# Designs tried in a protein design chat: miniprotein binders against p81326. Part 36

Target 1, 226 residues: p81326
Amino acid sequence: MLHFGGFIMEINHISKILEKEREEYIRNKVEEYLKQGFSKDDAVNKANQSWRTYIGHRIQDVIYNLLKKFLKDSGLKVTTDKALNNRNLPEELDKVKRLIAINYGEYLFLPDADVIVYKVENNDIKIIAIISVKNSFRERRFETTYWKLKLKESPVTSHIKVFLATPDKDNEISYKCPNGKPKKMRIILEYELDGIYFLKEDFEETEKAKHFGKIVEDIIEISKKL

## First folded at step 6 (miniprotein)

Design P13
Fold by ESMFold2-Fast, scan of step 6:
Structure P13 (fold): chain B 226 residues (1-226), chain A 83 residues (1-83)
Amino acid sequence: as target 1 above (226 residues)
Amino acid sequence: SEEEKLIEELLKEAEELLKEAEELAKKGDYEEAILELEFAVLLLEYALEKAKELGNEELIKKVEELLKEVKKLIEEIKKKLEE
């Protein structure tokens, strides 16, 4: 259930944009493959494979921009792990980077955090959440879980919420077995992570597994406790 | 109309993203600037579809001009990032 009207409208608009982009992308790729001598069936299959690769990058960009826009008025800031790897880091982002780094003896490594939410109060930075964006779970499905467990080990990072955001279009973690049981991967991810936010309607909603439209409200509520 | 208001709202959001991206680029935050601009492209492509459905030539032209400007800036920033 969504109560954040402006955010819902933006998600709806972007969903329509991506659907139209998909239609045009598929048409163009099918035409391209047909010109290369592929059969109609092969051209359609290849075009769909190409779209699956393309959309993964677009979903991360969309989520970053949506969160930045809708969290700004709550005094929350959003950045990315790509930004934290920039050579010319502003002082604020350098502090963010140090506050999420994990110690491995002589080495410090960053978790894989597609999107990072933090706040600045009285020149002090507090990390609220990191969000992993996954369009498929074919490989490295528990990478986000590994980073959650590592963050819990340090007093500096143990408060940081770790979320997964996914359309789960292949029903890899929203599918139920014939006996009504969730898949093992869904059980493990939901148990270990602080939340899973679905960019789809058809899933079993729980306290930790919610529609993506709830994420802004949840992050704001968490930030008030820090 | 409600459709014209939607197009104007999408244009305003794209203009704000363009402004934010320019500020990010000035700070050397090229990757974040590109993310903002790619999102602006998505909004403008939707606005263009709606403007064409309405047959409003003035809005079509306005959206196309802004879309061209945004795409040009993306390519300029990508070149700087490769340097």
Scores: ipSAE 0.000, ipTM 0.224, lowest interface PAE 14.1, mean pLDDT 79

Design P14
Fold by ESMFold2-Fast, scan of step 6:
Structure P14 (fold): chain B 226 residues (1-226), chain A 101 residues (1-101)
Amino acid sequence: as target 1 above (226 residues)
Amino acid sequence: GPEEILEEAEKLLELAKFLIELARELAEKGDPESLEYALKFLELAIELLRKAIELIQKALDQGVPEELRKKLEEAFKKAEELLEEAEELLEKIKEELEKQK
């Protein structure tokens, strides 16, 4: 019964493996910037900024491919916001885009949905969940909650589960404050979102805040109720 | 264009490398469940590497500038090396699983 749960819990270590290559990435980027004429301090700062962007995209790619592989046998499909922004969309993805788009007067915008899980039954598309992948909470910390609140406003999108997936390397939402209380960001994100999935081992686990390994099982269970 | 194909192939190579490393971590644990999961990661890595090789070959067929050709050939070599590594690890893990049956 726990085939996916046990397996997916191993990918809590995803962030550790990705960080293993950080030193080589930064070293190579520093050399590139130095060759472009930047000072050593500027080259190091630019290399670190480049790494933050790079690792964010890498985590998104890993999550997308793992979910696509493990949800396939359950009849679930996975796509990305990047795929939905392509100019020429297949009929199926065009329908997915329409079912997740939010109205701002005369404008339609996609939420910041890095990964989207849906199913197709009798030619009808049902969106199951969107997953926002955040490597850092330094900026745009409540972006995921904003999209959750917007989706709740429409009967077309109100059923869509909104999940956050994060390594939380800076311990912004996984650790307690010295007084034993969860950090304010953790309280707000856990309250507003349908779940937080950590790509790390050490955090305060709750019914909504789980190891990333549990996401496949949770999505499958949600899809059975729809 | 060929430059976009190179960028896509390089992303597939990096993802495959990551999955091979994750499979090695699971294989070191050595229990049947971890070994079965390691096989799933390696199967995905092999699929991604074969896709990268296909994309690189298509780009080379389009006629590309010399500098881009060298980068595509280097990416091809890296893909072949990773594919060999993944296939070797896959066989080793399958043998270990059979022994534990």
Scores: ipSAE 0.013, ipTM 0.355, lowest interface PAE 8.3, mean pLDDT 79

Design P15
Fold by ESMFold2-Fast, scan of step 6:
Structure P15 (fold): chain B 226 residues (1-226), chain A 101 residues (1-101)
Amino acid sequence: as target 1 above (226 residues)
Amino acid sequence: GPEEILEEAEELLYLAKWLIELARELAEKGDPESLEYALKFLELAIELLRKAIELIQKALDQGVPEELRKKLEEAFKKAEELLEEAEELLEKIKEELEKQK
């Protein structure tokens, strides 16, 4: 996908397309909360919080569908942690779940794997990558890093790439301090994770921090080495 | 139940609308590479819209309360309109790509 520069640029507009609906969504939610008896200030705050949750889910869904579509021809499959938390799993998804689940004594937990890419070769399942989708870093800034460190500890899961995908609209990890230094959160995330993919145009690219459109080619390249 | 099916169908409609908007932006750029990606996004949108229509039809077949029935019929109409829009745009982009060969 590196030679498809126009496509890479346009994929970065996903966040802009989603934000186009923001004002209408907030207006409708404020009206809804006012009808429920909330004060104007409370209604505005609740509407803004509702939007952050809503757009986060929407961005995750778009990423899932784009990856599913563009990886299909490479023999790669895509699923979600939501799908893996179903009680009645198809055999294939049950195997995927077991290959990424982490044991905490009496309990098994899935990593924060919003989107999961895997392949099936000769009836064996190989997990390629886990993608964490974050619209905001206020609440759970190092959760993805924690899961990367846990996966790295096991020979079974140490090969799994852990990526972060984010519009970073508040410039929480794409901003540089006045002295030119990246923020501590950006430094830690880039160091520990296998890649960061931005759904925005205006940031300084590095070897590991790239435009979202490059994720498809990167995943295909990784899958060939497994 | 039918209410859950409506929510899922509305989700698919919203995703399809975004993909159609992205495809229009790529089509406006007009180079062969952008047009090919616009086709891929429209194909995905069409898949999502067909799934939404199938879900809505299943819910309607189950027999639903009048209030839910009206919302399902509205979602069905919107899905058909978006599907027609996506198919028309797909045809125009295919024609444009052929002209640029």
Scores: ipSAE 0.005, ipTM 0.273, lowest interface PAE 10.8, mean pLDDT 78

Design P16
Fold by ESMFold2-Fast, scan of step 6:
Structure P16 (fold): chain B 226 residues (1-226), chain A 101 residues (1-101)
Amino acid sequence: as target 1 above (226 residues)
Amino acid sequence: GPEEILEEAEKLLELAKWLILIARELAEKGDPESLEYALKFLELAIELLRKAIELIQKALDQGVPEELRKKLEEAFKKAEELLEEAEELLEKIKEELEKQK
């Protein structure tokens, strides 16, 4: 049985390794863009944009693979919104997509569900949780909150837990002001979401804001009640 | 296409490298909890490496241009080297855990 406990420092090594690769990645991308005929300033800007996308995907991939591995023996399955956007879906994933999609009149959209945890029970699908993975909060601060509120409106989706997972390297939501008060963004996210899981050690844990290592145990407990 | 397969395989290789590095650091600590977590990360790394090898083999079985073939063969060799490294570390850690029983 896997207990994360004091293991969060080791999970933070994934984020630290990704950051160590930043300078090499940017250097190589700048050289690539310069060879394509871009100016030095354009090459640098394009390399930085490429890095932000790259590291976001790397963190998502790590979280997806860790959850898939550690939930395997609990009868829980893991997929991604990327997998659900394929045109030719296996029957099981097509059912997952239908159970998580939100209706906007003539249109159906998937929530911001980077990672999706579900179980199969008597050939029926039960969605347990969706996890939004954020490397930064620069532009889309409340996107995860929006999707939580939309899912809550339907009896089909209202039971689905919505979690945020983040290294929060810039201390955008894990930092507290000197007076001990959390910032507005942290207060709103923690209030509206079912949980926030940090890929870092140095923050104040609460009932809903926990070390990432707790996510496996929490998901298993939630699944037992469904 | 084969270029997308190469990109996916390279991503799996990068993830496996990071998992092996984390497992080595956990193994260095040497306590039972750290060793048990190291085993889980190595099992994941091995799974990802085997997926990468399968993807590369499927791409190579399709007619691919010479430059892409060389890159796929390099990725294949790297995957095999990492797989051997991960399997060796896994056995060493299993042995250490048994000794601590």
Scores: ipSAE 0.013, ipTM 0.396, lowest interface PAE 7.9, mean pLDDT 80

Design P2
Fold by ESMFold2-Fast, scan of step 6:
Structure P2 (fold): chain B 226 residues (1-226), chain A 83 residues (1-83)
Amino acid sequence: as target 1 above (226 residues)
Amino acid sequence: SEEEKKIEELLKKAEELLKEAEELAKKGDYEEAIEDLELAVFLLELALLEAEELGNEELIKKVEELLKEVKKLIEEIKKKLEE
């Protein structure tokens, strides 16, 4: 049996590691930029920009590893779109790739699926969920929504849950306007997606907007209905 | 490369945590030792993902060897806690 308290403990440990990693990364990058002749203020700004790129990949890796560890005993498997881009795919992953592909007439494209959860039953594969990991909403802010809408068009993919996972450190989708209304981006993302999982404490929880600590439990429950 | 340097830094931090855990275990602070070792496992799993993405076989092997050592020590300390 899975103990979700263990999952929460892992998230807490990871948060401590990532913050320590951030402090050292920023210190090293500031030093590097200062040696290149940048001012202190510019060096700090450039170091923070570099960290945002780095942490985006790190959060994806962390989420992949956590889901792989905590879903294994429920018979669920986890892969990445990076793995699916390998030219020499094993049969199982080739089937996963085919089941997630979106049709554009004579062309097929993969959605931007950072983490993919699926199950194998009697040699048949069922895709449970796609998790898109967003560290920032500066660019491609509706990309996840676009892929969700495309997946809904096909009976093969319409059942696939599409989730967003984000620390939202800049309060881009947890911010409320002065009148208390959520920002347009938050309204659209929450309406169209199946869920938003925050890697932060300070946000208003709804049926679709939850702490990341709920994601394993939710995915297992969804898989039981398929 | 910058990517190789990141992996080496993760390895270095994991080695430091392993050393700290060994010292804690010698003092009988088994629970704290396990906490440090579990943090080391996490860092090494991140390093492994990065090394695999780079296709750097030497780094992959180095990370896997250290992961094996860390996981072995976790099991040894857990057995002592059960006593």
Scores: ipSAE 0.000, ipTM 0.092, lowest interface PAE 19.9, mean pLDDT 79

Design P3
Fold by ESMFold2-Fast, scan of step 6:
Structure P3 (fold): chain B 226 residues (1-226), chain A 83 residues (1-83)
Amino acid sequence: as target 1 above (226 residues)
Amino acid sequence: SEEEKYIEELLKRAEELLKEAEELAKKGDYEEAIEDLELAVWLLELALLEAEELGNEELIKKVEELLKEVKKLIEEIKKKLEE
């Protein structure tokens, strides 16, 4: 709550940085592909495809750092599934991993948990939320939904909120169809998940579908009930 | 078993979605076709996990083969959208 105005200001600043980063990335990748002997059209297409992959990882890092910064004063901690996949984990992160990992016999799988929010009270770990970050919905659209349903099956993990964060630049889930019905993808994601947070200004808002600027406030509110 | 019956139902639904997507693609409704195919992938990934837990090699193979077919069609339609 203390940082909400600063949070929104920092989101706006980062959006401008990402636009400039996109221009430099595309230019450099086009030159790289041209040097490899690709045609101009192929080089541009490949550069745009590379950017879509790159920006996905970049947005994940941005969201991680923003949440870490703005949840700190509320006693909340943030980690990533990348951090939890290390062989040697600190005791605290090892406990976090055990509290969200789904056991498939010999194998432990982490859900689609790009960012994980938890709290520590008297050496006990409580997982608050998992955030999946999707730059586009052309691939594995319902993977986050699958993990939500798996987490819901266990009394240990059923309380964990599963959120989707997305810029949805291609307007794949932002709007209803001309006939007034939401797209099948939007309907399923909104129904099954605990919330969708858009990293964009224009979209059809609902009780579960909000601007990303609301996520810190919502997470803090949820944590108070745990 | 009831688990095998559940897996077969997921396979049947995925096959229906694949058929619907093929018809949508013929009409040029590529985005809707991909929506159906992505739902089919999700159902098949559920089916694969259940089949692996059961240790039913025949069902695992059936699910993997259908997943491969669905993913191949997704790639083909995406290439048409990019053109």
Scores: ipSAE 0.000, ipTM 0.124, lowest interface PAE 18.8, mean pLDDT 78

Design P4
Fold by ESMFold2-Fast, scan of step 6:
Structure P4 (fold): chain B 226 residues (1-226), chain A 83 residues (1-83)
Amino acid sequence: as target 1 above (226 residues)
Amino acid sequence: SEEEKKIERLLKLAEELLKEAEELAKKGDYEEAIEDLELAVWLLELALLEAEELGNEELIKKVEELLKEVKKLIEEIKKKLEE
């Protein structure tokens, strides 16, 4: 049997794998664009744009696959916002979508829920957590916080835990200022969210800011209280 | 060394995932098989990085051979899904 504990140290090294993938990906995409007739400068720019999209999908896919595999034995199910936006939804996923959607008058929108964990008991669905995956904080840095605050407004969604998962390769929220104080963005995200899970090793753990390897155990514990 | 033991542990986990995926594929559970194989690729890419930094040619070769086998199986299963 595969155990999540066997992966815990390796998952914290995800940033090394991503960096190696980046170098190979960029080289291959530059070659591809050059073959299509683009100039060297255009090929490099297009390859970098392609990488930004690719890396986001890769991190989300890894997190989805790991959570799905290691939560299954605890009776927990995992889905994605991409799956919920399919035109032909199974009844179960249609119910998940309805339980997580936020009402803006005549309109319903899904939160920033890259990965969604839920359980089914007696044909009833309970949403346990949503996980927002961010590989960069250059834009839309407080989007996850906005959704957390909106979910808290309704008794239907107020129990849902909102987590952030990030390699934070550029040390945007794991860096401490010279005086030892965390950056404003880190302070706000940690205060408002239910947890931040880092896919990296170099940071100071707190009650809410943890290594990604702890996420499975934390979710299982939360599910038992619901 | 501790580094060599880490690489061997990553190889063992990847081999277990490959074995699970082969069994899943025999049952027709192609989506789950691919998920296991994608995790194996992640572990093997980390193992390759560590083996390259260590300069251990034997481990590098072993990781590359297993990675090639895993990627080949992914392609085979994807072709079956097209049917």
Scores: ipSAE 0.012, ipTM 0.397, lowest interface PAE 9.0, mean pLDDT 79

Design P5
Fold by ESMFold2-Fast, scan of step 6:
Structure P5 (fold): chain B 226 residues (1-226), chain A 83 residues (1-83)
Amino acid sequence: as target 1 above (226 residues)
Amino acid sequence: SEEEKKIEELLKKAEELLKEAEELAKKGDYEEAIEDLELAVWLLMLALLEAEELGNEELIKKVEELLKEVKKLIEEIKKKLEE
């Protein structure tokens, strides 16, 4: 559940909004392609391909905007890895970038940090969490776990929580096998990461795998311990 | 009804975000303005789903009109960011 001025936004509303957006996007794109002279079947196929590209960016934007708004009242700040790659970086963001960079001998690289949550106390910056946003898990399924394990190697970054946020529309990590066992990828991701937040309603929650609406409260609680 | 009150609350919050975004855009804070407007779009999409479930045609129309206005402003501000 997300709180906004006393109003509670339920997680099932988030999944319904995404599906409504998909329906409207597909309808509009089909009309566009039909006007360009494509057949009905080709127009539908092209619209679905366009949606796959669009939804990746849309999910990241939604998560960033929701976290920024809901965490502001708790004194928490939110940024993105895209913001950290700006050439004329403000001092505060430059400090954030330095505090999440991973050392590979003579080289420094940023983790896959689509969304970054931090706080500023007495002019000191403390990184609270990194959220990786994934729409699918086909070929880069353990990339987020790699970054979590690398961050754990240093006392400077070992406190940083690493979360995965995903609609998992293809049921790649929320589905259970007929025998009730979770898929191997789900088991590994849940074991290694600090949490998985689903932008869907049809799954069984665990202590670490939760509806996305719970991420705000979890991050606030973590920040109080840092 | 309680459901209608929830929709009205969502519309009110979306309108507040729209006004905040207009002020941010006036100050040249285009990125923050877009963030507020994108959240307003999300709240309005939720309001639209609830209004459709209720079958309240007047609320559906109000939400769709505001949603169109918000999306138009997002495109205008994005163009200014590219300049």
Scores: ipSAE 0.014, ipTM 0.400, lowest interface PAE 6.9, mean pLDDT 80

Design P6
Fold by ESMFold2-Fast, scan of step 6:
Structure P6 (fold): chain B 226 residues (1-226), chain A 83 residues (1-83)
Amino acid sequence: as target 1 above (226 residues)
Amino acid sequence: SEEEKKIEELLKKAEELLKEAEELAKKGDYEEAIEDLYLAVWLLYLALLEAEELGNEELIKKVEELLKEVKKLIEEIKKKLEE
């Protein structure tokens, strides 16, 4: 578990780790709500609602920290769109922000990129990849594809890879219809994006759709070509 | 068994990360400290899953106690980073 390959193997079980955290989280939240005077049923319902909110932030944190830790030895750096919106931005992050900004006439906007991977060579910054983290696809399901298409329009940003990372617990994009065909959303996302990385074991692997454990190796390989 | 050795290796690595994070926090390197602690949490949940499958109550308790300790330090360092 000490070398790089051992950690990648364990990362492929991220969904099991998150489920274990869920069990502990729900237990603690139920206890908390019972102490506040809620009934058993209400406490359980409120705990489950709290978990749904928590997991959205937790999975982004998990992915950010894993990528930051495992890419560090390859000379790659990781940041977030939240960090880029800090008012006291260091020079390096200010350069990152400028290199991913998209032109909308009189305005410049940043893509909503949960995790950003870049490298620094001779004081120059090169953006490698943007990773969008989605726990569900109910709302804004094609937001990531929109940003990919906009980035492709500029010579400055067209090289940037756009990836989706998701546990897809509800099988919204990993499900296959009885006739063997993927759902429309899966087809569109896989076609438009540079890759989809699943934080689960049950899905059909393709050239672009892989287990999350492959993402570190893929990003390192891409960075060598830049 | 080999399964028990895997759990003990995970625990050992998590303990090393916790110690490293404590030293980093003493030096004011809060960002690096929190990274080590998040990795320790990952390893401990893996250890917990393996210990539960094995049915080893002693290892389960040991993992849960270390996980509590790691999470407490995470909260302390988060407060420092927000300052």
Scores: ipSAE 0.000, ipTM 0.288, lowest interface PAE 11.5, mean pLDDT 78

Design P7
Fold by ESMFold2-Fast, scan of step 6:
Structure P7 (fold): chain B 226 residues (1-226), chain A 83 residues (1-83)
Amino acid sequence: as target 1 above (226 residues)
Amino acid sequence: SEEEKWIEELLKRAEELLKLAEELAKKGDYEEAIEDLELAVWLLELALLEAEELGNEELIKKVEELLKEVKKLIEEIKKKLEE
């Protein structure tokens, strides 16, 4: 049971790790593509495309590890949809899966629940939140919203908070139009979801759209009401 | 320095996670043990970056030694999980 009180400091340190990791990844991928016979310009472009795919998965893992570390002292547990898709699930994770799975007749599907926060009380499991991690809104921009609406329809899952976490490097949902109005996509996501957490410094906070540094505090507060 | 204290706190947390993972592995909870060890690796990589920036050779060596130990245990548990 350690209390660091340094969640923001940890985010800063993660940024340093990811910067160093990017440099090494790009260097290795450029070398790899050059060995395959690509030109220097093509090798650099392909390495950058590869990095964009890689970092999407890497950010998801980073968020999982950050939340697991900082929520542990509050009695909260964290898992992933990847863990829930494993064969021979432990009893606890099997219960988590059943509490978030959506029934489509003969089929059960998990929502886009990259990271799942829950608590265990008297051997009973309560799902606190699911976090969808998106590096880009190029495709499937409203998928998280779809899953929020589906979860809201059932009394079993309607209490579950659905959050979006994103670096939004391309300003796809943090951009403001000249009249000060957010883009339509931002308006819809903010309206339907329980919160958006940005892994970036440069944006205007609202009640529901916040710096990622506030997510731990928010989740702990929500868990106390359940 | 504050940076040295931060590195020591990261090391202490990683050591606690290592002990918890060893206990979980003894109980056969291999997947949970690996999760705790992966978190330890992440904390130690943070500590390594800070130690390198400080140029503190003793801390760099200490972090690298613990990282090696944690990664070795991950591989051992993964091997047992496949059995």
Scores: ipSAE 0.000, ipTM 0.131, lowest interface PAE 17.8, mean pLDDT 80

